# VH-VL binders against Uroporphyrinogen-III synthase (hemD), part 38

Target 1, 246 residues: Uroporphyrinogen-III synthase (hemD), of Chlorobaculum parvum (q59335)
Amino acid sequence: MKTVLVTRPKHQAAPFVRELEQYGLSTVVFPTIEIRPVAGWNVPDLTKFAGIFFTSPNSVQFFLKHLLQTAPDELKNLQQTRVWAVGKTTGQDLEKHGVSIEPLPKIADAVNLMADIDPAEIKGQTFLFVRGSLSLGTIPELIAEFGGTCVELTVYENLPPSLEDTQRVKDMLAEGKLDCLSFTSPSTAKNFFEAIGSKELSDSVQIAAIGTTTSGALEKMGIKVDIIPEYFDGPSFAKAIAEALK
Key: E = the ipSAE of ESMFold2; O = the ipSAE of OpenDDE; V2 = 0.75 times the mean of E and O plus 0.25 times the DockQ between their complexes.

## First folded at step 24 (VH-VL; framework fv_durvalumab)

Design z5 (from y1 with light chain Y92W; at its last look DockQ between E and O 0.01; V2 from the best seeds 0.00; counts 0 for: loop humanness VL .298 < .304, pae O 7.7 > 2, placed apart)
Fold by ESMFold2, look of step 24:
Structure z5 (fold): chain C 246 residues (1-246), chain A 121 residues (1-121), chain B 108 residues (1-108)
Amino acid sequence: as target 1 above (246 residues)
Amino acid sequence: EVQLVESGGGLVQPGGSLRLSCAASGFTFSRAWMSWVRQAPGKGLEWVANIKQDGDYKYYVDSVKGRFTISRDNAKNSLYLQMNSLRAEDTAVYYCARDFLEWYIGYFDYWGQGTLVTVSS
Amino acid sequence: EIVLTQSPGTLSLSPGERATLSCRAYESVDDDYLAWYQQKPGQAPRLLIYYASYEATGIPDRFSGSGSGTDFTLTISRLEPEDFAVYYCQQWYESPRTFGQGTKVEIK
């Protein structure tokens, strides 16, 4: 049985893994970057905030998961606090947990959301911003501009693959356990070889690129591309890999 | 060369139905994923639905699930959108677009000129 | 859903000037799965840029894209009369694919 490395984030890899498995191939998922929950934060006393802001479904999901596990009584406090969401999906996720959402602006961004809040309601008040590590700083800046205080709580972040996962892939390459490396973007290819720290591959390892833009990036790096599908969609990519490996 | 021509737009009352068509030419239609993308008057763009080359997979934005059905007829080089239970919020210009999937998602490399759907009492 | 926010809403410039349009994401678009489109008045959108920085076929060299993660830029190095239009960014990193609200580039 042949084994294909998949370089997409785990939540995105499932349909492609399923396609490859239908062709009798094994897979190893090694995303070159992914979002992950931040460990070790505590749910603050939500009764101390005049309002709470969320900027993504991820901030809601990671916050609520931890809240329900470690401070479930705070859910009632969240339900009794003014809550703003940037984005329709973010608001819907909160509503599923009984949280009432302040009206969404027509343009769902922080500037327009904050423009509809009376500055007098912000002055002298403390707010919570539940965020990711790369979230925009617009909300804290505007709250400060209007005389309020914003406490920021980071609940998810982007991370490169762990040292353990990276070493596992290196070991599999050295042991001849990976038959194909698949790449779906120029940046994915670049990030993979930078993470592994070497472009030296056994002749038995085939390189698959989803399309001509990705294959061009690989060739520019000095990596020969063995597999490019006729059509650059996921099913066609899986088929091209399966045909080449059998 | 590549041409996408939408038709079937018009005025309809809330709760009504319309069927949009898109005639394709200048490329091998049966080898392309196709999408509908809409734009409310004076507003931005929203992807609505797409369909695989053989019609095997169909995907929809949540706001239209259960109400809209995308389909295609490869013998006629035609893409369709059946819109049922229409709401005022569905008022928009609807564009037929060639969906360039890279993986299972993607972007749109060619667009038609659009057809207007107005949902009004 | 990854929310994209474009700024400014309107950019008033003269022909020959450099235009810089911003698209910012509230979640990271890690692998540069970001496209830019141009829409002239009364016309359909046209693809300009994909993978954040790759030019679509037939696009003039004056258009360029850059950025990654949460912060992306479309640059028009020297505005031509035909470039006055609305520009949209679009991500395809996660489902559903989403567009920014647009930046109008207008004469003045």
Scores: ipSAE 0.366, ipTM 0.725, lowest interface PAE 3.5, mean pLDDT 88
Fold by OpenDDE, look of step 24:
Structure z5 (fold): chain C 246 residues (1-246), chain A 121 residues (1-121), chain B 108 residues (1-108)
Amino acid sequence: as target 1 above (246 residues)
Amino acid sequence: EVQLVESGGGLVQPGGSLRLSCAASGFTFSRAWMSWVRQAPGKGLEWVANIKQDGDYKYYVDSVKGRFTISRDNAKNSLYLQMNSLRAEDTAVYYCARDFLEWYIGYFDYWGQGTLVTVSS
Amino acid sequence: EIVLTQSPGTLSLSPGERATLSCRAYESVDDDYLAWYQQKPGQAPRLLIYYASYEATGIPDRFSGSGSGTDFTLTISRLEPEDFAVYYCQQWYESPRTFGQGTKVEIK
């Protein structure tokens, strides 16, 4: 039985893990970042915002998790609100929750995202920026520059993976127990190799990226990508991995 | 008021084809995932297929893969299900349903009244 | 696929009585990823409960959902004449989404 490393956070890994397991694959979940929810925030009235910005998959997950737990009816409002995502993965995660997003920027950063928005649409308007503790303030700054107001909502904190978990993965790699490393975002790829401290991998290990953005990030790091799915979603990704590992 | 109205059902022979339609109103159709759910006579419910807002993602239950195609026209607020190579076991009332998702799948908050498809020789 | 088993198959009660319907999953389901539907003869299903315990819009307060893991419950505190119908549970924790076989609540 082949084993796939899943680098998504634990709370986000379950759907993908299940997809992989349907193909008879074993999985090891290794979050490249330990994520903790921020407590004490309430879901605001989303109808009061001209738009909402998300810059990470984690922001989507923690925001929606809390929303569904405390104000599930607001999901409908979210789905009716203009929503911007900086990256493809973030956008896809939102779409997976039924949220329609505005067009993604050509270059997946906050500056380019804002550059694609008509300043006239920002001026005098109030926006919500759902963020993590380490999120950059680029979006709020640019919104302010354009004459808008940005409410920032921090919904999660980032922690590096534990030394123990990191060592476990290192050991598994060394022992040839992992057949595929799967990455679902540029950040997961970056954080993984930073945690591992090496880019040296056995030729027996296949590298899988959920999409071209993630693949591009890996290639820039000097990591050859072996697997990219036909469609950039979880089920298609799992299928692609399964087919490659046959 | 949200309304979903199915049409296109009827009697067809095994191996035949049928195309179902669903007309949606009362909500922004282009912002909703949509599903087909079927119910064999006197039986329970079975999810059949769903489609993303822009049609880029389509998912099917295994038993209909390769035979059924879900599609949509947002300009017409319409959902479709092309059914080919129909089998007796495909006999069912087919419901159009609005889909609220959590990681590709979810629950159905609004349903049409359904259209009956009967596959029989 | 996740198999949901509902019990009892048929529940015979009188108006005014309390109805308790069970939905059991053969494997653990995230306790939020469960819905309940009501279906009357010749009609489409109607959403009652979503995310295990939240009432859908327009659903009377006498309907409530509870449970987690593998065991979920729909409760009708006081049955009204219009509540006699078939009830289905549905999970979306795992693809494909699946329904229970249904519980028929009928008048005694």
Scores: ipSAE 0.016, ipTM 0.507, lowest interface PAE 7.7, mean pLDDT 90
ESMFold2 (binder alone), look of step 24: mean pLDDT 91; pTM 0.934

Design z6 (from x1 with heavy chain D102E W103S Y104S; at its last look DockQ between E and O 0.01; V2 from the best seeds 0.00; counts 0 for: pae E 17.0 > 2, placed apart)
Fold by ESMFold2, look of step 24:
Structure z6 (fold): chain C 246 residues (1-246), chain A 121 residues (1-121), chain B 108 residues (1-108)
Amino acid sequence: as target 1 above (246 residues)
Amino acid sequence: EVQLVESGGGLVQPGGSLRLSCAASGFTFSRAWMSWVRQAPGKGLEWVANIKQDGDYKYYVDSVKGRFTISRDNAKNSLYLQMNSLRAEDTAVYYCARDFLESSIGYFDYWGQGTLVTVSS
Amino acid sequence: EIVLTQSPGTLSLSPGERATLSCRASESVDDDYLAWYQQKPGQAPRLLIYYASYEATGIPDRFSGSGSGTDFTLTISRLEPEDFAVYYCQQYYESPRTFGQGTKVEIK
């Protein structure tokens, strides 16, 4: 029985695991991009805020995905509100969604972002901070220090793989217990090799990419791709893996 | 209400030039990315170019690079497309469209009525 | 560049019938960054669906989108006379943004 590593986020892995199991393959799930949306929050009335802070590309992506899903009219309000981003990538992600941002700080951290804001603009005003579960409390603390109010909205959680899970995968690779590593996006591949800390693989390990974007990323990393499906979907991917591992 | 009104289309000979305009109203123009999208007669849609809110980033489909220039005037709520070295294959209705950007690019939530450009001898 | 292939090219149906339109991508369109547009003769395109399955504001319930990865579907559950038009899919996962070639839905 051959064993396939599945690097897809946990919530997306189950259908693919079922497809692989239908072909008689065993699976090990090791999600390498485990950032989970937080359920149960609502997009607030954005017109009630003097400004909005984002500290991560993830906070932008999860906030906007939910906004477009449940309150698409609020995007126009976001586009008309003062918006701060800590770093270049977060700012670019906002601008890609049609949102103008305030000037970026020269040093990309919350302390320097807040240092560039006149405290008079904060006093007596209410701000929204769109954050992840591990975001630092610097922005709310400084807003409070300057006499403002900060409403915090947590939109994603960081659920990294444990050191135990990482070591288990390393041990399985060393022991020859993984026959195929499967990747469904460039980020799953990149994060896997960063976590393992080595691009060195036994010749017996097959590398599967769901499509040409993922295979191209692997080849840029010096990893030869052995398996690419005819159609770039889960069922076709499972079929191509099963056929290659016979 | 969002409105986008294109103008400046017409008949031009190959190798000629034309400047398209789009007047925007009903939204904060200076906070929106804007695009041009074209449709050849009886054919499908092709994205042509887009421009960032302040105009400092401009992107083009390969077939028009070096010939077309997108620009904007936020004080006039206007989007422009300067079209040089026109070819027969540039014949199309040109639409002004407002972008919703997702992770670098997006879909188009508002469209103008279009302006016809015909490149013919 | 991601190529979108729509099928069928033309769909001849009567009012009241169900229409199923397919859009297949040459590469995975991750995160469902796919939109559908309706274009009536002499008019600009109109946004119907975004994020593969979410209806734009003011779009009738009979329009629905589904699919992921490389395969996407627009369904019109019960055709009305005003639904006879050309429909386009568009991906916005990767630059350049690209459209399918269109599916014409016409009266049989």
Scores: ipSAE 0.000, ipTM 0.404, lowest interface PAE 17.0, mean pLDDT 85
Fold by OpenDDE, look of step 24:
Structure z6 (fold): chain C 246 residues (1-246), chain A 121 residues (1-121), chain B 108 residues (1-108)
Amino acid sequence: as target 1 above (246 residues)
Amino acid sequence: EVQLVESGGGLVQPGGSLRLSCAASGFTFSRAWMSWVRQAPGKGLEWVANIKQDGDYKYYVDSVKGRFTISRDNAKNSLYLQMNSLRAEDTAVYYCARDFLESSIGYFDYWGQGTLVTVSS
Amino acid sequence: EIVLTQSPGTLSLSPGERATLSCRASESVDDDYLAWYQQKPGQAPRLLIYYASYEATGIPDRFSGSGSGTDFTLTISRLEPEDFAVYYCQQYYESPRTFGQGTKVEIK
């Protein structure tokens, strides 16, 4: 039986693990980032925004948690605002709170998300981007390019894994217990190899990236990517990994 | 061998203060998250507070927020818990524990022997 | 917070018997972020299991953990005299970290 390392952060790994397991794969979950809430921010008046962007499940979780604690009345406003989610999981999490989302992009990245929006809808409008500390600046950049204004709200921060966690993974690699390393974000990939402190991997270990953004990040690091799914979602990713490991 | 040794426990009146210490050895203290966990007499376990390696992040259980302060001195391989405005319900054995974090929170792989804090009039 | 309920409260067994301890969570503990501890009278807790099914260093093979979601189990395949103690489960999926109320394994 082949074993896949799942590097998704907490609250994101379980669904993907289930997908992998359906193919008879063993999984080891190893969050490569520590997620912490950012303190000191206030929920803004959401009615002032033409739309709100969420690009991660964590952004949804931490934003809504704080909203419900400090400004529960704003939930109604959120539910009445145009909301964009980059991926299916992010969208589903928002919908659980009664938030209607705009259509998801076929390719779950910020570039493709923005490509589906009419530039005329952006020009002269102000948007809110709820993000993590390591979130890419693609959304704000593209909004600005189209003549809009983007307010960025950082609601959580990402930290590298502890030394002990890192050593644990290193031991597994050394022992040949892992057949595939799966990455689902550039930040995850970056933090993983920074923590490991080495880019040297056994040839028996395959590297899987959920999409081209993540793949690009790995390649920039000198890491060859072996597996990229046709569609950049959990089920497709799991399928691609399973097929590659057969 | 990893060792954690608590000290500073004792009898204190309600509203009083007490400072607990934990001396760590057998591992690179400055690389570890550290926690305090307490256990009331005859009761279960309750996480109290934890602190990041460099002390930049501190977290507390709600019942002790504003009253307890966790700190550390990596040069001395020591963990501390300043307890103010103590209440009867704070009576417990307080354990120093090393955190193993999968994310922002984790499990405790090593524990000290504990030090008893009794809050009573 | 996630409430962990352990059962039974007390388990009376003889050396050599199999012990099965349950830990039920009030909500799903995803990614198997659950640990088990052993505590003997007058001693600090000792880590037995982490990540629901991984044995800590130095823990005998007779200890094993299983389960996912809301239901977790600690199994002692064959009780040794030194295994009679209180056992706690602990979740680290959600803050604050919480413990079960404990199961006492006592000698019959």
Scores: ipSAE 0.005, ipTM 0.494, lowest interface PAE 10.2, mean pLDDT 91
ESMFold2 (binder alone), look of step 24: mean pLDDT 92; pTM 0.933

## First folded at step 25 (VH-VL; framework fv_durvalumab)

Design k21 (from y1 with light chain E55L; at its last look DockQ between E and O 0.64; V2 from the best seeds 0.00; counts 0 for: pae E 2.5 > 2)
Fold by ESMFold2, look of step 25:
Structure k21 (fold): chain C 246 residues (1-246), chain A 121 residues (1-121), chain B 108 residues (1-108)
Amino acid sequence: as target 1 above (246 residues)
Amino acid sequence: EVQLVESGGGLVQPGGSLRLSCAASGFTFSRAWMSWVRQAPGKGLEWVANIKQDGDYKYYVDSVKGRFTISRDNAKNSLYLQMNSLRAEDTAVYYCARDFLEWYIGYFDYWGQGTLVTVSS
Amino acid sequence: EIVLTQSPGTLSLSPGERATLSCRAYESVDDDYLAWYQQKPGQAPRLLIYYASYLATGIPDRFSGSGSGTDFTLTISRLEPEDFAVYYCQQYYESPRTFGQGTKVEIK
């Protein structure tokens, strides 16, 4: 049975893996773009903050997972503190844990959220901003402008593939155990070959690109593309791969 | 010339139902994913639902799951949105849009003129 | 969910001037999966730019897009009377797809 490497983040890959398996193909998931938790931080004493800001469902998920595991008593403090969410989904995730959030403005972004807060309530006060490594600094900047202090807590970051997973894929390539490498964006291709450290592939390995932007990136790298679907949606891509590998 | 013409909007009470239609012309309708996108008065845009060329895949924004049903009739070049259990926050202009997917999400290259849905007591 | 914030909220300019509109993401929008739309009063949105920098069919070359990751820009090199509208960015990197809140370009 033929095996397809899938290079999307695990949370994005599931429907595609299901489609490939329905066609009788085996899959190996090697996400070359992934968000992972940051280790080594502790839940701070939440009673020390006048308010707490979240800007992503990821920041909520990783913060609450760690809080519930290591400092569950702080959940009550979170539930009693003023909490802002930038984004409707982010706010809904907090509400599922009994956390009341401040009203969203008609346009839910950081500038409009901060405009609803009296600057006098910020001056001399300390706030917590729960963030990812790439999150925008708008909220800390505005808090500082109004004379407040913002403690930033990074709870997740974007990471390259693990060295262990990378070595496993290298071994599978050397042993002829991968029949198709599938790429769904230019960065999945770029990150894959950077991680592997070589652009040399056996002629028996089929290269699939979801569309012309991805195939163009591969061709600029000197990689011949064997499979491009007629329609660039996930189900059509899985079908094109299955037809080419039968 | 691509044309998308929505109809079926109107005033409805909370908890009520409406069915929106979109008539398509100027392209091969059966070769395109189609979407509904909405815009509350004076506000920005929100994607609502889409449907694959043959109708075998449908996706919804979480806030409408279980309440809205997207469908299509390729013989009539028509897209539909059945909206049940309507809420005040569903008040918006609803646009029919041609959806160009890359992977499982995409952008909208052609839009209809929209139909207004107002949900109020 | 990747939240997009546009700035400025309103840009008051005269015909012939250059407009620069910002779209910033709270998480990275990888691979330039970012589109721009124009919406004139009482009209539907119209696609201008896809993949951050590619002009849609029929869009004049005074429109250009640039940027990557968390910071994207729409530029109108010389405003024409028909360019006074609201402009939206939209990411299609991660579900659910999301739009910015819009930048209104209005005549001074």
Scores: ipSAE 0.446, ipTM 0.762, lowest interface PAE 2.5, mean pLDDT 88
Fold by OpenDDE, look of step 25:
Order: C-alpha cells, then structure tokens, then sequence
Structure k21 (fold): chain C 246 residues (1-246), chain A 121 residues (1-121), chain B 108 residues (1-108)
C-alpha cells in the first residue's frame, strides 16, 4: 500500500484524506501549522466576570471542551453570564451549548462590538476574553480604555510541527515509507521543507502539487513536481495521486 | 476574454422565490468551480455558495442553507441560484464569480457585474 | 468563520502617495490563503492579490501584498487616479470564506 503525506491540519485534511483512502492509499497527516489546545489552564470562576468574549470558533471549541472535561458544573455559570461573540459562527457554536449571546454587531469587529456596549457597563467591571495565542488584543485594549479589567485566557495556540512529528516524518522518508508528498499551497511547501531542514529527497518519493501556483513555488525551491491534477481540487488531486502511484 | 453575466434579479416579497442565472464565456466553464457572492447595499461582500465542476459538491453559507440551491448546466455554460423563502436580509447585488483555487475553496478571479435582488414588502 | 478587520476605514490620500491598507484576522490564516480585491463604484470587485503576495494577471506592479498569520497588508506604492476605490481582503483558508469590511481609498 502506498503512503501519501498530507501537509494540512487534521481538520482541514480530513476531506482530502477520505478521498485518498477511497483509492486504497494510506495517509500521514503532517500539518506545517497546527492548532493545539493550551495545557495547564483551569476554568476560572465564571461568576466573577461581568461578561465573556469569544472571537473565534476555535476559542469556543477549546474552551468548552476543556470546561466539560474538567469543570462541567461551570457550564451553567457560562449560560448565565453575558457573552459576546465576534462572528456568526462563533455565536452559533456558543448557542449550541445553550449559551445565550448578546446581539452580534452589524460589522463583525471588536470596535463595533464594544461600541454596542454601554460604557457604564464596562467601567469598574471585570471581563474574560477567551482567546487563541494569535488573537487580536483589541477587546482587552478597549475594555481598559473604558475603565474595565480584562482577564485574558488563552485556550489554544498555533504552532509549528512538533519535534516528535517532524522526526517521525524524517524517519519515514529515510526508511522509504512515504511514496508521495502532497502540497496544497506555496506556504505549505515552504514550511514543510523548513521543518524538515532538507530538500534532499529520494527519487522514490513523488512530489504532488495541487495546482500551478504551488507547483511553481516548489520548482523555485529546486523541487521537481511529479504530479499535478487535471482540476485543482481535492477529489481531482487525490485521483491524480492515486493514478501516479499505481 | 472571460465574461460572466448575471440575470434574474428583481423585486420580491418576503417568503418569495427567485432564480438567478449566470452565463459564462471566454473559458472552459465545465472545468471551473463557480460561486455566488452577494453584497448588500452599501455593505461588504459575503460568499453565498459554490459548486464543483460536475455539480457533485455544493457548499453554502449557513444563513442560506435549506433555502438556496446552487446548480449548473455545463452544456449551457450556465450557473444558477434558486432562492426560496427569501428574507429582507437577502437583499443584495448577487455576483457570479469563478473560483480559482488549489483546494476546496479559493479566491475569485473573475466576477460578473451582478444582479440586484430586493426583498421587500 | 474567520473574521477579518480592515483598517483604516477610510484612507484619504493624493495621487502619487503611498497607500498602506491593513487586514487583520481574529484567527490565524494559515498558508497565506488571503486575497485582495478592488471595487469601484457600480462595478464588480476585481482580484488584485492572491496567496497574500501574488499579483493577479493584468494588475500593475504598484500593487503588492504581504503578511502572514493574522496580519496582512496591501500596498499601493504610488496612487494613480484610477486607484481610488474600496479594497477588500478575503480569506479562503477556512469555510465559509469571509471578507473584510473594506477600506475606502479616497482622494484628499
């Protein structure tokens, strides 16, 4: 059985992985950038906050996952706390957990969100901002400006591949266990080879690019592209890889 | 030259239906993902739906799921958007756009001039 | 959905000046899956930049894109009269694809 490396995050790679598997191919998912839960944080006493802010679906997912695992009794407190969300999806995800959200701003940004809040409700109050490592600090800044206090809780982070995962891929390459490396963007290609630390590949490994832009980026890096699909989409890409590996 | 020409827009009452069409030329239509993108008056842009070359995959923004249906006729080089149960918030210029992507979703390299849909009582 | 915030809301400049437009994401946009569009009044949007930094076909080289992660920038090195328009950023890293609210570049 041939093995294809998929350089996408797990959640982003799933549809493509399924396509590859339909052709009897094995897959190894190796995201060049991945979202991970932050470890070591405890669900705070949510009753101490005048309100809670969420700015992404990931913040909701990781926060609630941890909450349900470690402090399920706090869900009720969350449901009784004023919650603000930036973005429709974020709001919807919260509502799925029985969390009532404040009205979404017409313009989905922090400035407009805060503009809809009475400054008198912010002054002297403490708020929780559930965030990712790369989340914007606009909300905390505005809360401070209005005389409030914002506690920031980072629940997830964007990281490069772990040393362990990187070494695993290196080992697989060295052992000839990977038959194809698939790339779906110029940055994915760049980040992959940066993580691996080498552009030297066995001739037995085929390089697949989903399109001409990605292919061009690889070629500029000195990497020969072996596979480009007829159509620049997941299913067509999987088909092209499968045909090439027959 | 790539051309996309929308039609079918107009005034409709809430709860009503409307079908938009997009005529494509200047490229191999059957080889392209296609999208609808809308813009409320004086507002920004919102992706609405897209469809794969062969129509096997269709995706929608959540707010239109169950109400809108995207389809295509490759023999006619045409893209369609059936809009049912229309709401006031659906009022917008609807653009037909060609998807250029190296994945399931991408950017829009060509746009039509749009057709105005007004939902009002 | 990934929310994109553009700044400033309005940029007033004169022809010949440099324009710098910002697009920020509340969540990281991986793989530089970001595009920029120009829209003039009464017209459809026009693609300017894709993959954050690649110039679309037929677009003058006075337009350039840069950035990664949560911070992206569109630069117009020297504004031409025809460059006064609204500019939108768009991410296609995650579905649904989303646009920024736009930055209006107007003549001073």
Amino acid sequence: as target 1 above (246 residues)
Amino acid sequence: EVQLVESGGGLVQPGGSLRLSCAASGFTFSRAWMSWVRQAPGKGLEWVANIKQDGDYKYYVDSVKGRFTISRDNAKNSLYLQMNSLRAEDTAVYYCARDFLEWYIGYFDYWGQGTLVTVSS
Amino acid sequence: EIVLTQSPGTLSLSPGERATLSCRAYESVDDDYLAWYQQKPGQAPRLLIYYASYLATGIPDRFSGSGSGTDFTLTISRLEPEDFAVYYCQQYYESPRTFGQGTKVEIK
Scores: ipSAE 0.274, ipTM 0.753, lowest interface PAE 2.4, mean pLDDT 91
ESMFold2 (binder alone), look of step 25: mean pLDDT 92; pTM 0.937

